# VHH binders against o26223, part 271

Target 1, 191 residues: o26223
Amino acid sequence: MKLLWTSQHIKVTVHIDGKVSKMDVLEAIKTRRSIRKYQDREVPEELIDKILDAAMCGPSAVDERPWHFIVVRNREMLEKIPEVHPYGAMVKDAPVAIIVCCDSSLEKIPGFWVQDCSIASQNILLAAHSLGLGAVWTGVYPLEDRVEGIRRLFSIPEHVIPFSVIPLGYPAENPGTRDLFDPDRIHLEKW
Short names: E, the ipSAE of ESMFold2; O, the ipSAE of OpenDDE; V2, 0.75 times the mean of E and O plus 0.25 times the DockQ between their complexes.

## First folded at step 15 (VHH)

Design Y9 (framework vhh_7nfr_2; at its last look DockQ between E and O 0.86; V2 from the best seeds 0.00; counts 0 for: pae E 5.9 > 2)
Fold by OpenDDE, look of step 15:
Structure Y9 (fold): chain B 191 residues (1-191), chain A 124 residues (1-124)
Amino acid sequence: as target 1 above (191 residues)
Amino acid sequence: QVQLQESGGGLVQPGGSLRLSCAASGFTFFEKWMSWVRQAPGEGREWVSSISYSGGWTEYADSVKGRFTIARDNVKNTLYLLMDSLKSDDTAVYYCAKHIYSVFPETQDEFDYWGQGTQVTVSS
């Protein structure tokens, strides 16, 4: 059953301190943190749809759009993911996880799928944050033991490569803000 | 360098118990699935048991189910096999094996490192 995701432009109003504020793009980027603790609260399907819509809005090499997404809500499967991902402990505590995959048959230029899936993954994180959710990027590719673990666990075909696992939920932690600006990493005209 | 060193084997009577240990070094232990494999005289290697990273997922061969328990201590970098109700058919060299992938092995080719093994003999 192909879930027909209708791209409804829903203005996401994030209630911060009782005020409905729209999070702008820069704010989302600057304030996003990895969230690894989640409330015992379900994430509405509508929010997942919005997140996945955002995930598919990123650029890809020659517009190849090689990404696929597995949405995991099954408790048993969520609990098994940490067993095939050594840094995925938080997944068992999340109400939902998105597995970002690449269909290699859709790749037009070799190797760029990593960038494509990275962009999709980052958009998931930003969208989640903008919607008042917390998420974390747990890397699967390029580590073969994790790739194969996730592949077998979810019966993913050989031509499809699991790339990342992203648990999502309402945040139960606040890591705070950080300043990552480093002018020493900026070079003008030449190195 | 990856090293696996088994210990705890010995001679026991039928119905007896043994505890095997495998000391691991040279890799991040908690990032790897681990297994026990045994080889009886004149026979091929037989998978015995496997354990996931945290130990939340364990699997056993039918021949040892209910009698053997696999465990791990990720702080001590040690794999264990608790063997109860031992039978003569359990006589073998027992090997600790490191997985390549985060899945239960279908074949022995899914291990990249083995210990030297420890002898377990069950005899009256």
Scores: ipSAE 0.552, ipTM 0.810, lowest interface PAE 0.8, mean pLDDT 90
Fold by ESMFold2, look of step 15:
Structure Y9 (fold): chain B 191 residues (1-191), chain A 124 residues (1-124)
Amino acid sequence: as target 1 above (191 residues)
Amino acid sequence: QVQLQESGGGLVQPGGSLRLSCAASGFTFFEKWMSWVRQAPGEGREWVSSISYSGGWTEYADSVKGRFTIARDNVKNTLYLLMDSLKSDDTAVYYCAKHIYSVFPETQDEFDYWGQGTQVTVSS
């Protein structure tokens, strides 16, 4: 059975040989939006496993792979995150959140862990989107108050640095797509 | 410029109640955790209670838990301490303190600004 796209208000699905079509990578990148409203619906552990597998596929400086992930499903803990993160209110409504951390003992080149964990965080967002989930990156590092808040809340040791908190769930909103391409930002050969 | 001004102290009998206020200015009050700290005569400063910037998370020293309530009004930029079942051991100058970090403090070095204090005296 095949359902074709006819408007922004209906679900578009394409079935190929009895399977739902997987999302093209460029489509995932272009259509991913920050999602801050979630259905009251559990996210299966299997999907979290796939998302974290994708997170760990990212490149890292000198292959240092400094990332660690905390999966948070406990309601009390999810409700406390907004109290140490002033712009993380949506976390309390999420069925699950992933905290991306850097283990500084794995760092091989100082300071590149920020790029490494940013890559892992973006892969989480893209993988979640490709699986029909919505997510948003809420920043922790480099704001010391947020870093200390999350570290103490989750008993994260001093050598581990919480980088981002990513709530996710089945989306309960559809903000639409955007066209953000700006050719004036492209410079050939030099500035 | 950060300014914290406590008020509402006074003389009260054991078992009585008192409400302290702290007017805050010079910073974005609703983005900061706040605390009450007290100092008895001849003693060091003792942490009393902390409240998250939204008010959704509160912590209390064991010596005051169940008797004191910390609260805040982010519209009026004011921190409160409702003190019930007061004891002579509660006699102290009470200070309003601003956190450096958005979390429960581990040491007094984690406060960057303090008020002038307000005297609470519980007299048998």
Scores: ipSAE 0.111, ipTM 0.587, lowest interface PAE 5.9, mean pLDDT 89
ESMFold2 (binder alone), look of step 15: mean pLDDT 80; pTM 0.815

## First folded at step 17 (VHH)

Design XA1 (framework vhh_7nfr_2; at its last look DockQ between E and O 0.45; V2 from the best seeds 0.00; counts 0 for: pae E 3.3 > 2)
Fold by OpenDDE, look of step 17:
Structure XA1 (fold): chain B 191 residues (1-191), chain A 124 residues (1-124)
Amino acid sequence: as target 1 above (191 residues)
Amino acid sequence: QVQLQESGGGLVQPGGSLRLSCAASGFKFSRYWMSWVRQAPGEGREWVSSISWKGTWTYYADSVKGRFTIARDNVKNTLYLLMDSLKSDDTAVYYCAKHIYSTKPKTQDEFDYWGQGTQVTVSS
């Protein structure tokens, strides 16, 4: 009985034709997955710019917009990130990462910066996905060791808090889609 | 210490072929993009070719496109440049260069380490 290993040809339909099919927002949200494997393909600067633009379009408390972004392409630095962020192992395999930070001096209301930076981080993920990239949100805050590790590694000032590290690249995996809809989490009018 | 050592240069006739090698040590070779850069006498440095860290993506200057092939062996920590259909204008010192970034280089400043170079002379 010859076990025919059906090599599931993951048809990575590399749409060669530069037409980035415009993904609608609901499709982007529903089909986004964490991607932790990346191609050794360059991510164009133009795509990073678009992603960062999207990151800055989210709402923030009292429009405080406390976020800053460190774009990391230095390969040596990418290789070092897992040393201070153990759950960021995939970062060393990405061609680029974005570190989302909060400037605490920009906070108008204490504590809402977490929401603000979360929104920015999520927008990065969605934008990346819509552009044909893969990304994953690796949490830095609120874990003190990770916060301090990233701070030291990138010489981040004390008033600036690293929040997330998001590696990006063309995906080298296809984890498929998930149906996460749970009607039991929906309450009508009252709990 | 990072070391890059080029070899394989020499004198060749027009239309001839050469194979350059660059032996890399002192860093995780398989994790970095690599390039060939050349410098002709009296000229500035000219980017020739780049290769991604896994070797999947290759880039070439228009002047060498279709004639040169960049390759790498990550097990041997070696970068290669196969040069076919050599022309007199290909005469230069050829350098192996390590990338700082995982991108096609835009400037010479995007390399942090260079080899000593190997001389390629194309002359009848």
Scores: ipSAE 0.867, ipTM 0.934, lowest interface PAE 0.5, mean pLDDT 93
Fold by ESMFold2, look of step 17:
Parts: C-alpha cells; structure tokens; sequence
Structure XA1 (fold): chain B 191 residues (1-191), chain A 124 residues (1-124)
C-alpha cells in the first residue's frame, strides 16, 4: 500500500482583524514584562516573520549585522533546552523559541557583537509585545556551559556563538507594570 | 519508547455513537498537540481533528464538525474522540497521532508517531 498525503487547509473560526500595531514606542518599552507562562495557542509564522524583521532593524557596530536566528518549533527540541540551560525551564512550555546567534565571520570590530546581538534580542522582545505576545530573554552567552550545550543541541558550528534563547507565545500571565525609575542613577555632567 | 494505542472502535448503526480512546506512553503527553486521522477503504488518510496540549484549542475537519468532539485527559495520558450522529461515510480506521510542532497540521509529515488504528464501521 502506498499512502499519499495532500496539503490540508484547516478552517479555523478565529477572527483576524488585520490591524497594524498602534502601540506607542514609549508605552511598549515601559509595559513590556518578562513572560514565562504561555497559552497552548499557535503562534502564526507571520508574527515570527514580523518579529525577525524588527530584530534585524537594530543598529550594529559599523553596520556589521553579525546576527543569525534559529527558529525552534520542534517540541522535542524545546523540551531538551532546560537540560543544558538551567534558567530556561519555561522554554519547554512555549510553542516557539528564537535563538539569537553571532556569526563571528561577520565581525568587523572584535567583541562588539555582544552589543549587536543584545540590540536584536531586545527588539525581539518589544516586537513580540507589540503583537500581543509574551517573551523573555534567557541568557546563554557568556556562560560557557550554556553556550556549549545549546551549540551541541542545535548543531551550531564553532564560529557561530549562541547568545540568547527567547521563548515566546501568547501570554498566560500578567505580572503588571513596574515603576523602576531611580534618579540616583542619573548623573549630570560627571559622576 | 513512544507508544500510542487506540481502542473503542466497532460496528455501529447509522446515527449511533462511539468513543475512541488513545492511551499514550513514553513521552510527556501533556506537552504535545494530538490529532485523530482516519483512512477509509481505498482512500488516503484524512485529518479529522486536533487538540492543543492543554486542550484549550480544538480543530475539526468540515466533514465531522458538530458531530465529533476531541478531548484529552492529561492526568491519565489519554486522547479521546467522541463520535455522535455517525454515518456510513465515517467508516474508516482511526489513528491517533503525535504532533512534532505546536501548530495545526498541514501534512502527515508533521506527526512523528502513530497508533496502530482502531476500526469504526457504520452499517445497517
């Protein structure tokens, strides 16, 4: 018996309004919270595309753009991440994660890739928030055991450095806003 | 080792009801979307229904919408298909299938494990 499988179009009665995000940038920055609990709801590929587009809009040292992104949707792989990433337990509960990496062959100024990938990572968090998703940055670099563990799990070559793992999904928690302004951190003219 | 074992099939009259069960073991059942897929004689496999890992989201093929209900028990690691208002076109082998992704399926390649199937026959 030879089984043939054709594409299926699954009809879902979810109403998509097609609205573009209207969130003010200062509002997004001030209201974004680390979200570690997610609904078991699918995150559409379109939203991931928008988030990665935003990630690549960040500035980089001499425009080196050293970043690469691994989109992880395989449940088995998501389940394995906490085995090498102790503070990444929530990753197994997310429908998708983005691994932010540096391709060291793209560096033009040694060492600035850390700032570059940090900018891309923060843009992922803000873009996800603006789209109604929750996310959290879990640190990989500079912790050698985490770097090596993630590299092995995802077959990342030695010249590519995994920087962060960012699980995301529709939020299943609301931690509320915080007032973190501290005027003692502001110095006028000098320290 | 991942194992999926269906049960509850049988012969039923048109308009009747059946409840299929799929006992799951060898993986963390509560972390995976699950589906039912059926195969009628002489035909390819047809997706029937899917359920998200917590059970919050359910999806159905148009041919069974309003008649079938997918459910799961994450304590007992069991997937169910409650079939009402059965008709002869529902005659098929019914398989439970484990998703690779937390998404609605597009092809059978999105399932990594299948049960052996249980026969449902709707006949006078």
Amino acid sequence: as target 1 above (191 residues)
Amino acid sequence: QVQLQESGGGLVQPGGSLRLSCAASGFKFSRYWMSWVRQAPGEGREWVSSISWKGTWTYYADSVKGRFTIARDNVKNTLYLLMDSLKSDDTAVYYCAKHIYSTKPKTQDEFDYWGQGTQVTVSS
Scores: ipSAE 0.432, ipTM 0.786, lowest interface PAE 3.3, mean pLDDT 90
ESMFold2 (binder alone), look of step 17: mean pLDDT 82; pTM 0.838

Design XA10 (framework vhh_7nfr_2; at its last look DockQ between E and O 0.51; V2 from the best seeds 0.00; counts 0 for: pae E 2.9 > 2)
Fold by ESMFold2, look of step 17:
Structure XA10 (fold): chain B 191 residues (1-191), chain A 124 residues (1-124)
Amino acid sequence: as target 1 above (191 residues)
Amino acid sequence: QVQLQESGGGLVQPGGSLRLSCAASGFKFSRYWMSWVRQAPGEGREWVSSISWKGTWTYYADSVKGRFTIARDNVKNTLYLLMDSLKSDDTAVYYCAKHIYSHKPKTQDEFDYWGQGTQVTVSS
């Protein structure tokens, strides 16, 4: 049985007063905050595509690019994540989550996949922020109970390691920005 | 066990109004987007309207925009379709449908449960 959808041809127009602003990269880095409350608003597939494109732009050890991503939109599955990942309670309130994984068969240098997947995860957060979305990184690896719980829930094979779960959606909170620069963390020439 | 039961259909003259209800049980109704979908004789199923799980976002097919209003009551676990200015083209069986995902549907594969439908007939 196939649904009959009313089709509508969409024309792209440039409005006389319209403008498109892009967020400066330093502004994005400084203003990104963990967002744990989301609107019940749809997140278009196109935005997820852009976010994952950005995720894959990160550097990796010897260009190994070990990352894989599971896009979770199924409401029932999102609600189950807190059962195996207690610190991911806000995931059930998001319209979508991205699970960042390592495929160990792609490793060229053992162990550097953690850095690689961390870079991809941060790029997801920044790209989401630049697109008007809010997100938060919830840690899975290296906590074995969380790793195994997520692996079972999503049928992730033994050679694939779930690294992080990143719920995202249009924000329903505004925690503001912080000034975290600390000169005491900077060492010139030596420790 | 998920159940969706539509009611409120009937025979009405052009320009008339009806209110459809869909009683939901067996799932956490307030956590899911919901839709109305209709099927006219000789046609496939046509998406009519969708509503987000808090009710903040509503969507309508062009053919019903401005005439139909989707609403939900998350306390009573009930979905509504308020139909005004009815036309003969609105004659169909109307189904309540539960979303799998939190977005405007593109295909019927995005619904996992359907009601049995309620007949709406608009004739002069």
Scores: ipSAE 0.427, ipTM 0.785, lowest interface PAE 2.9, mean pLDDT 90
Fold by OpenDDE, look of step 17:
Structure XA10 (fold): chain B 191 residues (1-191), chain A 124 residues (1-124)
Amino acid sequence: as target 1 above (191 residues)
Amino acid sequence: QVQLQESGGGLVQPGGSLRLSCAASGFKFSRYWMSWVRQAPGEGREWVSSISWKGTWTYYADSVKGRFTIARDNVKNTLYLLMDSLKSDDTAVYYCAKHIYSHKPKTQDEFDYWGQGTQVTVSS
């Protein structure tokens, strides 16, 4: 009895017809995966704009909105990012990356900028996924070497803190979905 | 130092075919989009074709679509332009150009390096 491993190729039906099927927010959240392999396909500017719009829609502490975004498409710069960000190896393989930064001068309450930029970064990932792109969150902050490396590479001023580097592209991999629900992490009324 | 060297140009009759080559050196060729751009006498530079770094995606100007084929050999660090059904209007100097970005070029400023060009003359 030859167990035919039917590799259920989850056909990510990239609808060729350019109509990015809208997925609902729960679907986006549940099906999102880190994508580290990308096609040599152009990412339209329109999609980046939509992603950045989504990134700016997140809440922030006392509405401080401290985030800035560097959109990197220059291939030479993308190739250099892994030199200062060892866990960003996949960035050089992406056609575009977004660097999420915090302008500390915009911070109203100290320390909440990390939450703010995290929300923005997550929104980038979700938006990218909903648009048929793959992305991965590569952490820069709080690792000093990475922070300084990215700062120098992109001439980021001292009061601005690079937080994350997020490469984006059309996926060249399909890691599948995971069920991460853990009822043991849920406590009712008390621990 | 980045170098792009075109070859394969020449005189050909209308309806004829040519294959242009561009030998690339001094950079990671396989990591960059590449284009062909041509300039006819007295005319501005005209984008002809582009190819993605893996060669999966190709783009063509309407004027050459269906007649020209862009290709690349990343092992040989060589860009190609196969030109079929050549017309007199295809007469130009053809340049190999390196992309700054991983997309179809929008302007001539999106190229950081150019070859010296190869002359293609289509004449009876």
Scores: ipSAE 0.885, ipTM 0.942, lowest interface PAE 0.4, mean pLDDT 93
ESMFold2 (binder alone), look of step 17: mean pLDDT 83; pTM 0.842

Design XA11 (framework vhh_7nfr_2; at its last look DockQ between E and O 0.71; V2 from the best seeds 0.00; counts 0 for: pae E 5.2 > 2)
Fold by OpenDDE, look of step 17:
Structure XA11 (fold): chain B 191 residues (1-191), chain A 124 residues (1-124)
Amino acid sequence: as target 1 above (191 residues)
Amino acid sequence: QVQLQESGGGLVQPGGSLRLSCAASGFKFSRYWMSWVRQAPGEGREWVSSISWKGTWTYYADSVKGRFTIARDNVKNTLYLLMDSLKSDDTAVYYCAKHIYSAKPKTQDEFDYWGQGTQVTVSS
């Protein structure tokens, strides 16, 4: 029995009257914070698409692009992630999470996949922030218990390495901004 | 075992009101979006309303907007549908449904559990 979903274009007038003021890249970087509390609000698929697009725009070693992304929206699965990821407690409170993975078969140079997936993960965070979402990077690799836990939970093949779990949602907190500039970490011409 | 049990249906006159309830058990009710779906005789299932897990966000079909109110009590594990200004076209079996996702449903496949339904008949 086909649900006659009359596609009435519910113009969800998402009063996006919030002019998502186009945040410039420096503003996004400087104002981004880890967000661990989320609204019980749906994250539109369009925003996830944009975030994933951004995730794939980062550089990779010799353009190997080893990353894969698991988009998790199933509520039961989100509730299970903290069971295998002790520092991922906030994941169960998010409407969606992205698991960043490396396909080792795509590696051209050994070891650079960590950098590649890190760049992808950071781009996810920045893109999310620029779109008015909150996110946090929860590390999976290189902790073996977390890697294996996520692998088993999502039936990830052995040649694919889960790297990070990034919950996303509309923020329910505002931790403010920090100035993390440290001139003592800058060396001119030599150490 | 997940259980959803609807109640509160009955016979009402046009312009009347009903309050449906859905008692939920066997899962963490407060962690899931919930919906009401109805099926009229000879018709397909029609989405009626959805509510977020905390109850902050509510959605309605155009056919019931302004007349129906979805609510939930997470302490009592109960979903409600307040139906005002009932019309003959509202005659249907009303089902409570559990969401798989934290979103407004797009298809029937986005529900993993259903109640048995409660009959609502609007007739003069």
Scores: ipSAE 0.879, ipTM 0.938, lowest interface PAE 0.5, mean pLDDT 93
Fold by ESMFold2, look of step 17:
Structure XA11 (fold): chain B 191 residues (1-191), chain A 124 residues (1-124)
Amino acid sequence: as target 1 above (191 residues)
Amino acid sequence: QVQLQESGGGLVQPGGSLRLSCAASGFKFSRYWMSWVRQAPGEGREWVSSISWKGTWTYYADSVKGRFTIARDNVKNTLYLLMDSLKSDDTAVYYCAKHIYSAKPKTQDEFDYWGQGTQVTVSS
């Protein structure tokens, strides 16, 4: 028996525009907000590729690059994340989520993987924002119950540590920008 | 148990109309994209139309665009296909299919559940 799909499926290209980046880096940092409500719109694979490329551009301790990423688009799996991650309720409503993990076998300096994976996670948030997407970092590590719950759900081996779950999609909310600059947090020469 | 039950098929003359329904149970219908897929005699399955979980985005095969309308009722857990201006090459068994992913499908492996189908026959 033969299955038919339209010819459009073999050469459909997504045209974002003629530019790689459309937002100044300081603007991206200042205007990025946690987005927890998403449109029911598809996020193209090409945008996820750009986001993960950006994630891997981060510095790491002695260039150890301990990060691995799980891209989750399966609706059943996205629905299960809140069962082991109580503050990840919005994940079930996202078209896609990225799980940032540390492979401890790649560590060159013990213990710096937390900083490394934090940098990768923030780059995901900024890249998503620059591409017109909304995202939020939901914490997994160091909360042991969340770490083990996510590890079981996604069959993550013991030497790999799930760090964060980042749902993303086209935003269905606009919280606005915030002014968080506090000069009292700045100390010149000493505390 | 996930169940999809199509209805509303039948025999119509060219230029006629039909409304297909698909009653869904055993899953959270409002959390999934849904599709209609058809199979003409002696042919493989052909994607017809898809709808996002809130209904905001709809997609159609070129062969049915402008003639068919996909819709959903997330309160009644029902998917619909309104078929207007029917032609003889619309004759097929029409299946309701549940998506695994929130995306336009490229292959039948992107559906995890199918209905039994409803026959649509367009003849003079």
Scores: ipSAE 0.212, ipTM 0.646, lowest interface PAE 5.2, mean pLDDT 89
ESMFold2 (binder alone), look of step 17: mean pLDDT 83; pTM 0.848

Design XA12 (framework vhh_7nfr_2; at its last look DockQ between E and O 0.48; V2 from the best seeds 0.00; counts 0 for: pae E 2.6 > 2)
Fold by OpenDDE, look of step 17:
Order: C-alpha cells, then sequence, then structure tokens
Structure XA12 (fold): chain B 191 residues (1-191), chain A 124 residues (1-124)
C-alpha cells in the first residue's frame, strides 16, 4: 500500500528569516567553536549536501582524495557510537553525524591520508558553522580501540580507516569566541 | 520489545473533540521523534503529525493544521494527539509510529515500529 504522500510542498516556511548572512571565510575560522549541545531540530539534507561538498573541496596529497563519508541519521546507530567512542558522548544528542574515513587503496603516498582527512574534517566544521550549525571533531584515528569499534559498528572494510566522527546540529549552546593568536609561535626566517 | 499502544479513539459528532494517547515501551522514548499516521477505509496511509524528541518542533499535515495538536510526555512515555473540530473526513484508524531518524518523515519506511491503531469515527 503506497502511502500517497501528496508532496504538498509544505512550504515549511522555515522562517529562515535568519538571513544566513554569508559568513566570510576569516569570520568562519575565527568564530568557530566546538559545539556539543544540539537542538532537537532537524538538519535539512540540503545543508548536509553543502557540508559534504565543502569537505571534498580541500586539497589532498597528489590529489589522491582518499576520503569517504558515512552520513549517520539513524537514531539507534547514533546512540551506539558513544559505546565504542568514549569521548563521543554528544553524538547521541545530535540529529546527524558524519564519519570521515580513508580508503587506503586510494593512497598514492603513504601517510598523507591523515592530513587529507584532517582537511576534510576541518572543512566540515567550518561549513557547518557558516551554515548556522554546530559541530565538533571527535577523533577516532589513531586510537586503535576507537578505530575498531567504529569499524565494527558500521561494518567498515579493513582497507577503510575511520578517522573522525563529527556530530552536527543546530547549536543549543554558545561558548563564545576565543583569541588564540600567539606571537610566540611565529618565527621569522629562522627558528 | 518495542510496544506502541494507541487509545482514546471512538465515535464523535462533527465538530467534536477527541484525545488520542499512545503508550510507548521497550525503547528510550525521549530519544526518538514520533508521528501520528491515519488510514481511512479504502485509502492509503496518510501522515498526520510529527513531534521532535524533546517536543520543541511539531509538524502537521495541511488537512489537520489548526485543528490537531501533537504533544508528548517523556516522563510518562506517552504521545498525544488532541483533535478538535473533527470532520467526517477525519474518520480513520490512527496509528502511533516511531521514527528511525530525527526528522520529519518523507516515507512510510522511515518508521520502524507501529501501534495497532485506534479507530476514530466522525459521524452525525
Amino acid sequence: as target 1 above (191 residues)
Amino acid sequence: QVQLQESGGGLVQPGGSLRLSCAASGFKFSRYWMSWVRQAPGEGREWVSSISWKGTWTYYADSVKGRFTIARDNVKNTLYLLMDSLKSDDTAVYYCAKHIYASKPKTQDEFDYWGQGTQVTVSS
């Protein structure tokens, strides 16, 4: 029995009256914070698509692009992630998470995949922030127990390495901004 | 075992009101979105309303908007549907359904558990 979902375009007038003011790149970088509390609000698929697009725009070693992304929306799965990832407790409170993975078979140069997946993960965070979402990078690699836990939970092949779990949602906290500039970390011409 | 049990259905006159309840057990009720879906005789299932896991966000079909109110009590593990200004076209079996995802449902496949339903009949 086919649910006649009359596609009435419920104009969810998402009163996006919030002019998602186009955040410039420097503002996004400087104002981004780790968000670990989320609203019980749906994250539209369109936003996830944009975030994933951004994730794939980063550079990679010799353009190897080794990354894969698992988009997790299943509530039961989100609830299970903290069981294998002790520092991922907030994941169960998010409506969606992205697991960033490396396909080792795509590596052209050994070891650079960590940089590649880091760039992808950071782009996810920045894109999420620019779109009015909150996110946090929860590290999986290089901790073997976390890697294996996520692998088993999501039936990830052996040649694919889970790298990070990034929960996303509309923020339910505002941790403020920090100035992290440290001139002592800047060396001119030599150490 | 997940269980959803609807109650509160019955016979009412046009313009009348009913309150449906769905008692949930066997899962963390407060962690899932919930919906009401109805099926009229000879018709397909029709989405009626959805509510977020904390109850902050609610959604309604156009056919019931302004007349029905979805609510939940996460302490009692109970989903509610307040139905006002009932019409003959509201006659259906009403089902409580558990979401797989934290979103407004797009298809019937986005529900993993259903109640047995409760009959609502609106007739003069």
Scores: ipSAE 0.880, ipTM 0.939, lowest interface PAE 0.4, mean pLDDT 93
Fold by ESMFold2, look of step 17:
Structure XA12 (fold): chain B 191 residues (1-191), chain A 124 residues (1-124)
Amino acid sequence: as target 1 above (191 residues)
Amino acid sequence: QVQLQESGGGLVQPGGSLRLSCAASGFKFSRYWMSWVRQAPGEGREWVSSISWKGTWTYYADSVKGRFTIARDNVKNTLYLLMDSLKSDDTAVYYCAKHIYASKPKTQDEFDYWGQGTQVTVSS
């Protein structure tokens, strides 16, 4: 709790509900790595809540916020994901996964839901990292067979489009830091 | 089909020891948390202990902490409960149970399969 006082007759008491972030945002962005090996450690539900809160903070086209999230903790369901998602093999080894979806009925600008859900997916990765978790984005959309497979597996209606599957867990690997800055990718004033 | 078969129960005197085993088949044992749960005569089921799928994390009810040890052998697909310093309050049918989730259980609904149980009786 942080108290804030003003010089006016009415003293404003502000409760800072929650904890200060433990990681600088630039540090989180620069140090986040795709993690595909996880400890058999429980991921508390409150961390998933924080991650999804962060996911929903992303901007979206005309504030359409087309995203919906399926939290998968059922081990049997996690084991089935690789049957329809060949590059999602690590999902079965994670204690939990988040499926990012678009509800097309919320779309206001056609086609921008892909950017919107990409932003939400990246926020999930960054938030997980800041909380000491590892995650990886596994692509579903635009691969039609993966979209249909995930939709059937999780009973997702036809107007909802599964975009990504993001397994999460405490990391069981440390790929290390990368230096990816490439000044040749920066163009001043023109191409 | 999932099968869980407990063994190793019996009659012991106070202060004695037992090792319970649970043979698992019909599922990928090494991918699931497992628990021991017991039921004393005339009482509801009481969670005893849980172990994560690699065995790295173990949890115990306060009533058994320091006396019981949960372990697993993922090669033989077997769950164990090593019980030391047994007392009369430990008298119960002991069940092994398969977790649905990778977490400490909050309720019995978080187990999808149970064994038939093995009787442990502690008496003079």
Scores: ipSAE 0.509, ipTM 0.819, lowest interface PAE 2.6, mean pLDDT 90
ESMFold2 (binder alone), look of step 17: mean pLDDT 83; pTM 0.843

